VHH binders against 2-(3-amino-3-carboxypropyl)histidine synthase (dph2). Designs and how they scored, part 7

Target 1, 340 residues: 2-(3-amino-3-carboxypropyl)histidine synthase (dph2), of Methanocaldococcus jannaschii (q57907)
Amino acid sequence: MLFKTIFYQKLQKKVTTLFNLETERVIREIENLNKNNPKVIFQAPEGLKLKVEKEIEKIKQYFKQKNINIEIYLWGNTCFGACDLIDNHVKNLNVDLIIHYGHEKLSYANPEIKTLFIPAYHIFNKDEEEKILNDIKNFIEKHKSGGKKVAIATTIQYKKLLKDFNPSIILGCRGEVKEGDVILFVGTGRFHPLMIAYKYQKEVFIYNPLSKCFDKISEEEINKFIKKRILAISKLLLNKPKKVGVVLSTKKGQCRKRVFDEIIKLLEENDVNYLPILVDNISPDILFYDVDCYIIVACPRIVLDDYILYKKPIYTPEEFKLFLKNSFKYKFDEIKEDDF
Key: E = the ipSAE of ESMFold2; O = the ipSAE of OpenDDE; V2 = 0.75 times the mean of E and O plus 0.25 times the DockQ between their complexes.

## First folded at step 1 (VHH)

Design o2 (framework vhh_ozoralizumab_d1)
Fold by ESMFold2-Fast, scan of step 1:
Structure o2 (fold): chain B 340 residues (1-340), chain A 121 residues (1-121)
Amino acid sequence: as target 1 above (340 residues)
Amino acid sequence: EVQLVESGGGLVQPGGSLRLSCAASGFTFSDYWMYWVRQAPGKGLEWVSEISGSGDSTKYPDSVKGRFTISRDNAKNTLYLQMNSLRPEDTAVYYCAREGYDYLEDAFDIRGQGTLVTVSS
């Protein structure tokens, strides 16, 4: 059934978690279109959809008062990151502007329809902000006293709060962290800090701004995750696939055509039969084909977070390459500019 | 299909105890950090406890530290919250939550209806 997140509960019960949706900036950009009947699509991740629904109503009322007949649509499908560009899917609607919430523009994801990116920064009250900033400052000072430089990594919603710490902003499908001896990840999720710990081979601490508590990624946790993925890859050696589905997302920010072409070539070189599949959104219910497994050429988190939801095994392109090379040196799949 | 089903709530008098359970299915339970969060009438969601996938690390806010104990049985895919020395302020709907896995990773993945705990004489 439908997911209930803390954000849906917060909207229903007037909780403290607020996001800056930059209503005035959105209105200004729509006004700048200089149209009497502008067409605008609103796109948001699941955690923001109910907030954006309220935002749409406010914006509709504002333009009604100005005798501007605005045509607004809410994009109904999921939004996994800044790489979820929908402009190719809505060409026939003659849309003037897309408002993309929860993200900043990626350099390799260029929309053809004018798109305004609203990061939706998390808003903390003064007491919370003071506590969070002091906790982080104390952590940095303690490690500096021990001779270690702390690099700060976080997600887009905390960027503004942490601006004075010069944080590395982790994108859902790619993590680059500035130099340091140890890394402090500010956030609640464990995927990004685990990936960063493995990638950089450094200690990663976590500060959860909602609980105001510190934690650490353990070596055991990293090894468990890696061994689990290696085991999934090893199953291909035991039951060599006869036919593989190669799934490519058609979303501009996820249409990794070069990676898709590379994997097709490798399958042909290894005499593995395949079915190329084009989709806009990847979900378990659309992967019902007569294949042994799927290679997902899209956001790697679809595989890493959701593989258990799928009827048949799914792999990232990097994982399937490990099988073909009979290699056990795990590598995370990351979306790169030259993937397209 | 990911499911989280809370149980064990009820009416209890101040100073009493309750043990909450959360039955998890549709994912590899031992791979996920798990949380208990609660919502008192007219208030927001409050973090109550967290536990690592292995069960080796636990954390609590000062409001429940020393009174509540989070634990898990990975063989049974079950999360527990042992609540002792209950106070009227502990009255809330208690939710079991998994670490969020969508774009907003700071979202707790709450799937169930929760279980109501009422502390009253």
Scores: ipSAE 0.012, ipTM 0.422, lowest interface PAE 8.3, mean pLDDT 81

Design o3 (framework vhh_ozoralizumab_d1; at its last look DockQ between E and O 0.25; V2 from the best seeds 0.00; counts 0 for: pae E 8.4 > 2, grease 25.1 > 24.2)
Fold by ESMFold2-Fast, scan of step 1:
Order: C-alpha cells, then structure tokens, then sequence
Structure o3 (fold): chain B 340 residues (1-340), chain A 120 residues (1-120)
C-alpha cells in the first residue's frame, strides 16, 4: 500500500506536467480487468503521443512490480478525435481495453471493445489558473458593461478550468455555441473560432491560455477561407466532372452512411457517374482512381486542412451539394448524430 | 510532407542578440499562423511568439515582450525571431511551429529545433 502511494506520487510529478492523464484511474481500470495478462491499446491525438509514451513506460513499470504481464500497444496512426474508433482495426489482437485520450465518449460512437475515455484536461499551476480566470472574468465584465452577453466556447482540454463559465464544448467537426451577443473562444488554433464566427455571424474573440493573450477573428480571415473553398467549388462548374469518387470511412465514428447514401442519390438524379470507395484511413496515396475528383464522407477536416496534399480535388458532401444546386452560400460540413 | 527547419542558435553572453530563422515547406505558408516555442532543459514547451498569416496580429508573453520580435517573409516561406537583451533563463531549444488546428494545444507540426545558450 505505501509502495503503491509512493509510485503514484512519482508518476504524477513527472507524467502530468501539462495534461491530467488520470494515471491512477487508468491503472485502476486495467486492474479491474482481473487478468494476469491484460492487453491494452493506448490511443492519443498527435499532441499527446509523446506524453502518452512516457505514461506507458511508467504504467508498464507499475505492473511489472505487481507481477502482472501487461501487453501494451500505442496506436501509431493519427487520432482525429472521439469519432476515431479503432475497434475494427485491432480485432485480431484480442484487446481487453482501449485507453482513448483527449475526448469524452460521444453518444453516437459506441465502441465494441471496452474503451476508457480520458479527457486529458490541461493542468495549470495556481498562478496561471488565477490569471487565466481573471483575464476571462475581466473580458466578460467589460462586455457586460457595454450591454453585451458573452458566450464562452472552448475545447475539451479546458472544460474543467472553465466550468463556472458554462462553456460550449466545441468538437473538432461540430461547433454548437450557446446564446450570446459575442463569443469568446478559449483555446489555441484559428479553425474553430473561424467556423463559429461564420456559422453564427457574430464577433468571435480568442483567448489563448498558453500565451495569455486576446485576439479576434477578422472578417478578412473569414473571407479568405470562404473564397478559397468557393473557388474550389467553382472549378467544378468550369470543368464539370464526368466521374467522381465517393469515399466513405468505415471507422464507426466516421461511417456517415446516411450522408453517403444522400450524396449518391443526388449524383444519380444529376446523371453524374461515380465510384463508391470504402476505406478505413483516408490519405493521398490511396486515392489513385480514374475519377475527376473525390467527395469525402468522413471527418470534414480531411478536406479543409489537407486538400493541398491530394493529387486530385477533394470536397466535403456539403461543398459538392453547393455545386449541384448552383448555390454558393457556403456551409461547413458537420458530423451529426443522424449522419450514421 | 510538412517540414520546418530552424537555424541561427548558438552560444551568446547575457545582454547579447541572436536572430533565428525557420524555413518552411510542404504547405501553403501564407495560409497559416506561425509560432516560436521553446523548451528549456527538463521543462515543458513555452510559447514565445505568435504571428498571423498576414502579420496583422502578433503576440508575446510578458517574459519576452519588448525583447523579442517575430516576423515572416511569405515570399520566402521563412519565419524569423529577433532576440535582444538575452538572459540566462532564455536558454532553451527553440522550435518553429505551424498553426494549431487539433483538439489539443500541442503543435501539430514543429521542426527539430535550434539550441540557444545564454551564458558567460
């Protein structure tokens, strides 16, 4: 017992410097499998992989001391969020437990292999936490004095820090924000705040907890992004596709079969020839077919972030629908519960 | 393939100056915000500076504000960090980093880094 306490203390001091990886909870869940040879896969987004690697080493050491022959694997491919379930890829390994870092379980994404979701909340020291919370409170009070209600939006890693502000949690492919006159996005990166600025047609401010700085999404920035996507869609009008590849991801959290079926029906109604393609992971090197372009029925970020890496044009289902309808009121493709 | 190659680090005495460069390839450089981050021995990554795609927004933490200047040359796909009035606590490996779009605040892409040692 005393040994176990000392072991946890050592793990916490060195492993959880930036993110709460809930080491004690992970160990407890593995112990609860009640096996002498448990098989466990660790899955993490790229930003957490090196931290999870160190976590794995310490967990292996713990179970060695307990005379438990644990078999641990780190999932080597990119993880794009809670929707990236690897059950079908690892069935042959007879895995007992998946530890999925970086997210909470999604209602529409039910794993067949027992999965523990670890949100990996960002850890700040007391001085940093106090400054961040005071900066946000001052921002809210300033706008309230001007007669404007501030809605707070953030990503899962800051949810615990911001709990008293009742934040809207933005998922990678979906941005739903509670009512407010202006929105303060607390987090890093510009894609989420840009998407919600466009979607809600409201001023979006950014507070970056790592730099402790405020910024704002500009109309120029929104226009640059939207024009670039509209130009890509307009190319379909100039060079009407004779045949399109319709790519569906078979990952449980991304297998948007209803959306796939809807786009196929629209292609048939418009006499556009197509090739339906099933893949597990979508990458440039697997899209080598005799088609003019691809419609990606998966995570929209594949199109929006990585389209320049692809040899042929790629589009979200919403983007291709705009072409078919000859409409250029841009709409972001978002993963919804009824897509599956 | 995204590549970021940092250069310009070295040994410098307290109060000295260094200019870091980052050569970017494999992505449309002028579409992304860019960052300088540093990691001192035995510590985590610390944000040093941020610059928007058009240089219209530039941010610094209090620890380097007034001493460091970030800039970019979109025609050359190059990011710069001018460091003045260097202090021993600025000793770190400095990394160039591409815009954060993931669900975590670690950088999606960063280079191999360039070592800056501030010592007499």
Amino acid sequence: as target 1 above (340 residues)
Amino acid sequence: EVQLVESGGGLVQPGGSLRLSCAASGFTFDDYAMYWVRQAPGKGLEWVSEISWNSGSIKYPDSVKGRFTISRDNAKNTLYLQMNSLRPEDTAVYYCAKDLYGEYDEFDYRGQGTLVTVSS
Scores: ipSAE 0.165, ipTM 0.608, lowest interface PAE 5.8, mean pLDDT 82
Fold by ESMFold2, look of step 2:
Structure o3 (fold): chain B 340 residues (1-340), chain A 120 residues (1-120)
Amino acid sequence: as target 1 above (340 residues)
Amino acid sequence: EVQLVESGGGLVQPGGSLRLSCAASGFTFDDYAMYWVRQAPGKGLEWVSEISWNSGSIKYPDSVKGRFTISRDNAKNTLYLQMNSLRPEDTAVYYCAKDLYGEYDEFDYRGQGTLVTVSS
């Protein structure tokens, strides 16, 4: 029975080696607590939760073999990013350590409970690394010979791989890119490169390090996305809201109080009735009030990713401002340091 | 709640064909690129195909290029993989996967898969 358990763990390592979860570092930091029966919570974004479940089993086995008691929990709620700190939610549980996967610490969101951030960098073998880096170097040189500077943007899992290119690290709620004539987004998914292409009005290419293929954001893609949001805003013009729910998240990295206050002021100036709502987690289940729509003052991905799940229309603060101005010049909402 | 349901697998002789389907729900299907991935017994995941939201960009690894064709029907929220000239090395569980907003590869946003066995 123990032999099959060890074999299963070896198989799990092979299946889950795509990301470096820094198992030894996590174990060391738990041991460094120097506490009997420490309480540890593991937090991860949805894409990593199943891998983190397997990681927890490995860590439990390690401490069992050492005859060390440890109380381990997996945080079951969605983690949208480094802005999703749970320390205030579990303060009364006397938690000793939080392991936060998939993100780096935000400068403006300081946890009260000791938190270890594990970026979960993607693992590539040497041949893959060489091909990826050479593909990107060749792309940069081709554009340089044409007189164009290339700015590299990526997400956290590729930060280590691309360190020599000094990339801009795109956060899900914030997309600041260093100066360049052309932008190369290294990663998967098309939302970040679409947002960047629209925001900067520049050519944005995509290099997918998994497929090792180049692509480009098309004007059709941009127009499709923007027109969907403009259509939603235009419906407000046709059926002006009588009452608006204004939702503020209390999560440290999402509690954009200055933006909330600005929206309230705008609603009052335009004689629009409103219900100010405080929540920690924004979900369809808790937004059941008698309003015509909601303005979600939190991470903008809640609106852009999940709007179809809500019974009432939901908007970002920037989208609602567009309605008030009768404007069709779309602007992506972003979390900024000045929002707090 | 994202749900991906693969179907169309089965036993086929070398040189044969199969068409896989993936029914998607719980998200706005035509906002995302979609993938097919496969896992042979005892092996890691292998990317098989990628298709952009409007089918304007389609990618294959050399191992399947010219034999496999990915397509999508955005009106039916369905992803397809036409597999021709099948070989024993194509034997695997095939999964469809949803693209995410560029943060972490969400290959674990996949269904239970559909088994394709290529054998005489």
Scores: ipSAE 0.013, ipTM 0.516, lowest interface PAE 8.4, mean pLDDT 82
Fold by OpenDDE, look of step 2:
Structure o3 (fold): chain B 340 residues (1-340), chain A 120 residues (1-120)
Amino acid sequence: as target 1 above (340 residues)
Amino acid sequence: EVQLVESGGGLVQPGGSLRLSCAASGFTFDDYAMYWVRQAPGKGLEWVSEISWNSGSIKYPDSVKGRFTISRDNAKNTLYLQMNSLRPEDTAVYYCAKDLYGEYDEFDYRGQGTLVTVSS
């Protein structure tokens, strides 16, 4: 899950976005270690790192007042999601507990070090909550009057707020939306709703609970995306690759070993030479090998969002399968539980 | 490639007016909500306006509400910001932004910006 690096800017809105970092829960978990001078590492996505820094200070003060020694670190590298666990990176440090912010645990990514997941629910005042809920209700009623059912999708940060709507919780790399004629994504940004739109090849409406504005991902945008990817796939037909790099991520939530094995088998069956490559973080700088293209067996959004940054063509496993099958029916690649 | 080019900035006296423009290219303009953000010297980026793809929804922070007006012309792939009753505290580089990314108030694309200076 790479952020588009091109022209990336962090914004500060006057309306301070507040997240519930569950301070008491974190403290309780640390106390429950029943260890003198426990070693605790805090991991957070980029947007939460500064807030978590402040949180760490609060926690330090708490333990200081209790005359309890604690060793605390902030993880300074990536946190793309609950798929990007750090337990393997910190094995040598004898860490007692990891606090992971912004996500829920994935069933297919199990940390070997005790990890507490803090979803970081967004906090709204009562007036804001009422406004948000009313806006969504109005949207639903508008479509209902037209005989359409609305399916609600959101990220974990708004799960509690939207509980009465029975929302589908989605990831950038995986998401099932419940049945509906119309999909409304509630959240910030376009990252997640794009995934839904590409997956279902359907227009997705967007409601931003912070700005309280509506937007959409149009069919036209979806079609343009599909056309671009089909074109990329078609190039393989024109110039069949002689050698393919197959890149597998070692990140626990992205290490799709079964998918990797399937791809290798397909390449062998089709007499395509390949180079298997293992990496933790996938980036343009580390893919410089003498191959014609790469299959990225990791988060599909690496390919779909950042393909332009790479010198050689990169494909999702599903995209490359289309080439092998000589099919032009685009299939969106997503991480599945059985990929591992 | 996505390109956003801001223009219309300049020096203005307090109480004056400016109109900023943003020319967009490299993407389907009418598929996206658009934003104006600003960065004052020594300060972080501040959100100043939002408009949905069809102009159906418009939002402002309290700091500029009643003074600034965001609009767009989808046929021309252009975003506008009419700024009235300008104040010294409005002095900043103003950026056009296309897309919010992630869960934590991040933007993927912005232009090079245009400087607005309101003299004290």
Scores: ipSAE 0.016, ipTM 0.327, lowest interface PAE 7.1, mean pLDDT 89
ESMFold2 (binder alone), look of step 2: mean pLDDT 79; pTM 0.797

Design o4 (framework vhh_ozoralizumab_d1)
Fold by ESMFold2-Fast, scan of step 1:
Structure o4 (fold): chain B 340 residues (1-340), chain A 122 residues (1-122)
Amino acid sequence: as target 1 above (340 residues)
Amino acid sequence: EVQLVESGGGLVQPGGSLRLSCAASGFTFSSYEMYWVRQAPGKGLEWVSEISSSGSTIKYPDSVKGRFTISRDNAKNTLYLQMNSLRPEDTAVYYCARDSEYYDFWSGFDYRGQGTLVTVSS
C-alpha cells in the first residue's frame, strides 16, 4: 500500500512528506455515532490542511454511498497540537465529533466534545524503516557497550516507528524524557534537542530519520541560545519597565490562569504597572499597546521561536521571574497540569 | 499556494558536474530551512543536503560530502545544488524540499517539487 501511495503522488507531479491519516479509523468512529445526520469538525495544522481537505472529500463520498447525511466542517484557523482545543468555540453548533490531526490527547487538556486524535504518523517505506531502526539499534548497542543507557526522545510523527524503543514524546510546550545516561533525539529541527540538552544537563545526540545522519547538540550551541535570552532579560535590568502587558491565551490547553495570577501578584508586589490582555491567538500584529514589554502566558514557543518578529520585547513567565530575582540561572517555561 | 520547481537535471558522464536549481514561491523563502533529497531507482529517499534559513549552517551526509555544495539566494527565492565528481550511484530523481511547520510537525520537509532526474552514465 505504501509504495502505491508514493507512486500515486508522483503521478500527480508532486511528492510531499507522507503521513498516515488513519482514514479507516476516522470512518469507523463516525459510523459508531450511529446517526443518520452526524455533524463532524476536522481540525489540522497548516501543513496537513490540504491533505485533510482531500480526506474530507473521500469521507463525504463514502457516507453518501451509505445514504448517511454527514455534515462536515473544516476548522479554518491553524492548530499547533493537542493543546489547541476548539470545543469551546463550537459549542453552539451541536457537534457530535471533532477529528484532531497531528497530535495525541494531553492528560491535562480534556475536550468536552468527543474528540478523536489522529497522530498523523510519518510513513516510511520498508527499506527506510529497516535502515532507521538498524541505525538506532547500532547507536544504542555501542553506547551500552560503553556502559551508558540511551533514552530515546522523539516527536509524535515518529512514535509508531520507534514504539519498541519506548520513546519519550517531546511536545513544543513540554519536554519530558525518561531516565538515561545520554539522550538520542530522533527527529528534525534543533529546538527540541537543545531544550532537553539544557534541561537535563546530559549529552543529546540527534538522529534525523529523513537524512539518516547523526549529529550532536554542542555546548557552544546551548550557550549561544541561553546567552541571547539572558541578554534579553538583562535589558529589563538596564531599562526597568514602567508598564508591562500580561497576555493570557484563552485556548483551553494554554489558558494558564494560575501562572497568569502568579505573575500579576509578583508585578503588584514589585510595584510594576501592568495591562492584562486576553487573546485567542498571539501574533505580532495584535500587540500594539502602550507598554514597555509583554509577558506571554501561553505556549512558551511563541516567545522562544518568534521573539525577533515582535516590535517590543516579549518574555516567558519564567524569564520575567529571573529579572525580578536578579538571577541568571535560565529555566525554560513549560506547560504543566498545575498551571491551569 | 506553496510551489517548488526543480531544474538542471540531465545525463552526465562519471566525474562530470551538474548544477540543480529550485525556484520557490508562495511562502517566505528566507524563513525556512531547505533540503535536497534524492530517490534512486528501487531505493528509498536519501537526504543529500540541508541549509539554514540564513545560509549560515550547512550539512551533508558522508556519501556526498566534499562533492556537493548547497547554497541559496534569498533575494531570488532560489535553492541550488552544485554536484561535482558525479558517480553512477548518484543517479536519482532529486527533490527540493521545505522544512516542516515549526510549531507542530518537526518531522522534516512538508513540500517537495516534481523532481529533476540526474543520470550518471558513460
Scores: ipSAE 0.000, ipTM 0.265, lowest interface PAE 11.7, mean pLDDT 81

Design o5 (framework vhh_ozoralizumab_d1)
Fold by ESMFold2-Fast, scan of step 1:
Structure o5 (fold): chain B 340 residues (1-340), chain A 120 residues (1-120)
Amino acid sequence: as target 1 above (340 residues)
Amino acid sequence: EVQLVESGGGLVQPGGSLRLSCAASGFTFSDYYMYWVRQAPGKGLEWVSEISGSGDYTKYPDSVKGRFTISRDNAKNTLYLQMNSLRPEDTAVYYCARESYDILTGYDYRGQGTLVTVSS
């Protein structure tokens, strides 16, 4: 008890860090395995990897003092979301527990190895929290006075802070927002608010909790993004592909076999030759085949974020369908439960 | 691989100036909004500036507006932060960050940071 008390006191002093990594909960779950030699994998997105490395050192120290011979691995590849499950990749290591940072479990993405999801909620001091909540309340009241209902959208890191506003939680692979006349996105970055502005055809305001500033998604910004993707799709009309690579991720939570089968059927109906390619991880260096372009049946962010890194054009299934149907009403590709 | 490497931090007296640099590699720099964010001792992460891919749009919080200037050189894949009229309250680790489609941090990639200490 003495060591545990001292260790937890040191951890509590470090809850002043930016993200709550729930070190005590992680330790508790490892202890609950009731093993003298537990095997644990830590998985984290790029922005948390260095913090998780420090967590690993703290956890190793804790279990060493308890005479428990813990075997810890850090998953070296990045983690894009809760759908990025690695259990099939690490089956041969006989792992007891996976700690998955930065996300909550998705109902349609069920790991076979016991997995603990740590959302990594953003920690604000009391003064910051009070200002953020008051800024948001004032925004809501201003729009209510104008007869407009505000829907709140945010990412998982701010869910706890915003709980009283009943927020819609936006995923990189899926953006569903509750009904409202206008949408306030609370978070950083412009992709999520741009996507939901286009999807719902509503005004989207942004509140950045790190800057405490309001902004708005402009029609120009939406049009520029959509036009860029439409131009990429229109290149298929100018140079109709003779052969396309259809890439399917085998990762649980990304293996969208129904979507894959649908696109294959459409290619066959349109007499487009294709090469089906199975991969676990998609990167530019593995796409070296003799095809005109690729259709990526996996995480849509691979196309939307990284298309510039690829030597040949890459498209989402939705983008390629627009070409085949001779339609330019753009639709974002989103991972849904019935995609599998 | 995406990499961001900050430099230019150091000890400076109140009222002084510093220029921070961030060398970017592994992506098409001109296609991304870039940010400077800071973390003061015992405080959370604070955004201090943003710049569009073209460099034509910039934004600042009131705490640094008029004192800090963000800029970029897309030919050199380098981001800058010119910091003038520095105050003790500006003491922090300053990070260069790339626009994020990652839901977790709001920034896909963040550098290791550079320490700025404003003290007499």
Scores: ipSAE 0.011, ipTM 0.419, lowest interface PAE 9.1, mean pLDDT 81

Design o6 (framework vhh_ozoralizumab_d1)
Fold by ESMFold2-Fast, scan of step 1:
Parts: C-alpha cells; sequence; structure tokens
Structure o6 (fold): chain B 340 residues (1-340), chain A 118 residues (1-118)
C-alpha cells in the first residue's frame, strides 16, 4: 500500500494522455494473481503501443518495489480488435495474464488465458465533458419536445462518458441500436452511422466529441454508397465468375465457419468452382490466386473500406448471396454469434 | 504500426505564421477524417480544425476561422495546418488526430508546441 502511494505520487508529474489506461486496475489484477513470478503479456492497437510501452515501464518498477519478479512481454504484432486473441501463440510461455488494451471482451471470442480488457476511454477535462453532455442533453430535449425518442449509439472509447444515456456500443463490423425514433451517433467515423441509417431506416445524426459539432447522414450519401456496391455486384452478372476464392480468417473472433460452409454449399449448388483459402490476416499481397474474385469471410470492413487496394474484386458473403439470388436489396454483412 | 507524428511548432511573435505537419503511417490515411486539436497550458483540449477524407470539406471554430487553414496530401500521408495572424492565446501543444472508422477508435499524436510571444 505504501509502495502504491509512492508510485502514484511519482505519476503526479503531468503526463498528457488522451486515453485512460486504468493503471491502478491493471496493477490490482496482477496483484490478484498472488504469484511472486507472474508472467504478463500486454497487447495494444498500434495507436496505443507507445503509450502502453510507458505503462509497462511504470508497472515493472512498481512490482520491483514489492519484491515481485514480474515477467512482462509486449505483443509485437498488430492488434486491431478484441478478436485478436493470442492464446495459441503463447502457450509455451506459461502466461498468467494478458492485458488487452483498446477493446471490450466479445461474447463469441473467449480467451483460454485469463485476459483483462482495458477499453482505453478517451479522457476529457471537466469543461469539455460538461459541454459534450450539455450538447447531447439539448439535442435529446429538442427532439423529445417534438415527440421523438432519441437512441444514442457510440463506440467503446466514449462509453464511460455517455453511460447515463444508456448508449448502444457499435463495433467496427457490427451495429445494434436500442429502440428510438431518431438515432444520435457520438463519434468521428461515418461508416457506422451510415450503416445504422440504412439498417434501421431511421434519421441518424452525428455528434463529434472532438469538434463538438452536429452533422447528419444524408439520403444522398446512403444512396451513393449502396449504388456503388450494387454496381460491383452487377459486374458479377455481366461476367459470371468461373472460379471464386473463398477466404476464411482463422482468428478466433472472425472464424465464421458456419458462414463459410453456407457459402461453399451455395457455390456447389450453383456449379461455381472455388478455392477455399485459410488465412490469419487478410491483405492484398496474399490474394494472388487464379480466381475471378474473392468472397471474404472475415471482417466485412476489409471489403467495404479497402476493396480498391485489391487487384481482383472482393465481396462480402451477403453481397455474393445477392448476386446468386439476382437481388438488389442491399444487406450489410455483420459478424454475429451464430456465425461461428 | 499506426503512427501520427506532429512537427513544425516553435516560437513566433504575434502576427507571425507557422505551418504544422502531421506524418501518418500504418493505416489508410485517405480513408479517414483528420483533425487538429490543441491544449493550452493549464487548459483542456480545444478542437481547432477538421478535414474530411477527400480534403473537399473543412470546418473551423470561430476562434481560428479565417486565420487557420487545414489541408491534406493523401499521396504523401500528410496533414497540414497553416496558421496565420498568430495571437498569444494560440499558444498551445497542437495534436494531430484521426478517426479510426474501422475500429471506432481515435488516434491522437504526441503533439508539437507552439509559443506565441514577443
Amino acid sequence: as target 1 above (340 residues)
Amino acid sequence: EVQLVESGGGLVQPGGSLRLSCAASGFTFSSYAMYWVRQAPGKGLEWVSEIDYSGSSTKYPDSVKGRFTISRDNAKNTLYLQMNSLRPEDTAVYYCAAGDEWLGYDYRGQGTLVTVSS
């Protein structure tokens, strides 16, 4: 306890951090292992790695003061989601705990090694927090006066700030929003609010907590995006594929084997030749096979954001199903628990 | 590895100009909206400017509108902030920030110090 006090007094040197790394909680969780030689791995998305490096230094020093010989590793490879579980990669190290920054635990991706998920919430000062919350409250009251219930949607980094509004937390590849007549998305991205607007057929506003400005997803913006994907699907009708690559990610949180099996069955029923491909990570440089196009059974954003980087056409499973059904009612591909 | 590295800060006299740069790497820069935010000594973060993924749409608060210009070079993965008619109240650490639409995660850089004094 005294050592903890000394450690936190040392942290009184003003470190400008824009993310809450919950140092106290991490230390407490390591202490709760009740080991003199705990083995801990730290994982972080690229944007947090340098900050987590400093955290590792502080934590290592803290445990030296307590005469605990902590063995710490930083996971050196990329970590983009809660689906990047490294259990099988580190079994030989007899790891006691993994600290996973930037994400919340996914219900369909259970780690075999004890894992602490640190969301790394954005930090706002009191004045900023007050302005953001007042802007949102005013928006809600304005719409309530018009007889409309506002549903709040956001990403993990703003969950704590918005807790009193009972927000729906949107993942990069999945969005479910609670009941409302109008949706307010709090965040900086445009894909999530566009997907939600199309999916729920409701008016979606955006509040950017950095700029403190309101914006709105327009019908024109939705239509432009959807028509672009429909055009890509229509190319399959003009040049029916003779052979398709079906790519399945082996990542525990993305290994959508049920969806993969469904696509394979549909290809067989339609007499389309195929090459099944297993990969850990999907990138343009690994897709050089003798096929006409690829169906990506992984995170759908690989197709929707990055398709232009690939030399051959790539499609989500839902997009390819539209082609087989000769349907133009677009449906976004989302990762679900029943996909695995 | 995703990185944002700010540069171009320094000491300038009131009425002077500075051009800040932010070098981005490890992600598809052209797919993200980019921001400049600043933090004055003893104050909180203040939004300074915003630019969409294509560079066609920009936004500014009244405090810098007409004096600051945000721009981007998607071929070079670089964000810029041209600051003209600088005032003592513009003294702050300036940060480059990106909207991570894939992860729903904002990346903020390490910052560059701008001091406006005589």
Scores: ipSAE 0.000, ipTM 0.325, lowest interface PAE 12.8, mean pLDDT 80

Design o7 (framework vhh_ozoralizumab_d1)
Fold by ESMFold2-Fast, scan of step 1:
Structure o7 (fold): chain B 340 residues (1-340), chain A 118 residues (1-118)
Amino acid sequence: as target 1 above (340 residues)
Amino acid sequence: EVQLVESGGGLVQPGGSLRLSCAASGFTFSDYWMYWVRQAPGKGLEWVSEINTEGSITKYPDSVKGRFTISRDNAKNTLYLQMNSLRPEDTAVYYCARSPYDEYFDYRGQGTLVTVSS
């Protein structure tokens, strides 16, 4: 957990967790707009918002000294991923630039308003960096001596720290990892390592660079999750749905229209009645329709993390396809470039 | 719907012990990592302990390591914190918190006050 981990780091060592917010690059991009009254929105995940607030103060002061009347807004809602594009929400504000912290641009999520992506690389002191790299090297060596190749996966914040290990950078709702017998995820939080574990159906080791502790997503935990989802799919065979809701998110980073169209076609071919539903944000309280279940065409996290919160069964497109094929080989749903 | 209710706080002498409980409802308790965090008077929040879904992995800061033990009973939807060898500096409001995938605390309870004094 990023918030808890940063908090723990600060308390234990009286060390402030630092991120490279690339202040000079942000200033340069604003200057490049060549406007006397540029309008800029800052967007950041919860853990970076207070740091970004300080950056906004510095940037305002800089432009005030340059006699440029900058209009800055902080986006008030949480940003969890690179797919959280706000350009449609702020179109009427005539914004010149969006600064998006904590992520890299996804190729399948193209904003209409000019957006600068700042990865917010984590900054470690020399001693911390040395310990982290040695811990990882020792992990790799231990498994290599057992004849196993280790694949390193991480998030954008640790990309520079781990450059020499050729890591797979986990982006958005997609968990692609380079080939290896053992996967070590380096980072905070459990979402990305769980996504990888469920996708590859093998245990994932975790190294937290802030706490310097190892953890693991066990094979038992993975099998338990897969069995629960297979059971949910199997229930569709016992009680064939008469009508399904097909929900498409209108968020640019989640509007998987090609996948939506594919599902509609499959439902028609299998004589299953359906209700197509367009929503911006998917939540339990908006899915109140007279259908037997929902197929969620959006970020898979909505189904995989939160299915328990919904009154009626919800499925990913891949899960519903398993039902139609009478297949029990679980396939993890993920957002791909060709989904749009 | 989601509810976390802490109990077991109170006044205790230095060197004494106290057991906190957190009753969870409105979600599948066994699917969440659980945490204890505390806030001393006039201070910020301090992480105290964490436990994984199965109860097989627990972590503590050095300030409480060896004195506090976090545990859970998934059948009863209950989280526990056994506090031994209590010190005056352990005086705080203790909160039960949950976090999906460790990215942030999405809910915490109202807290239970623990006062360690003679």
Scores: ipSAE 0.000, ipTM 0.140, lowest interface PAE 18.4, mean pLDDT 79

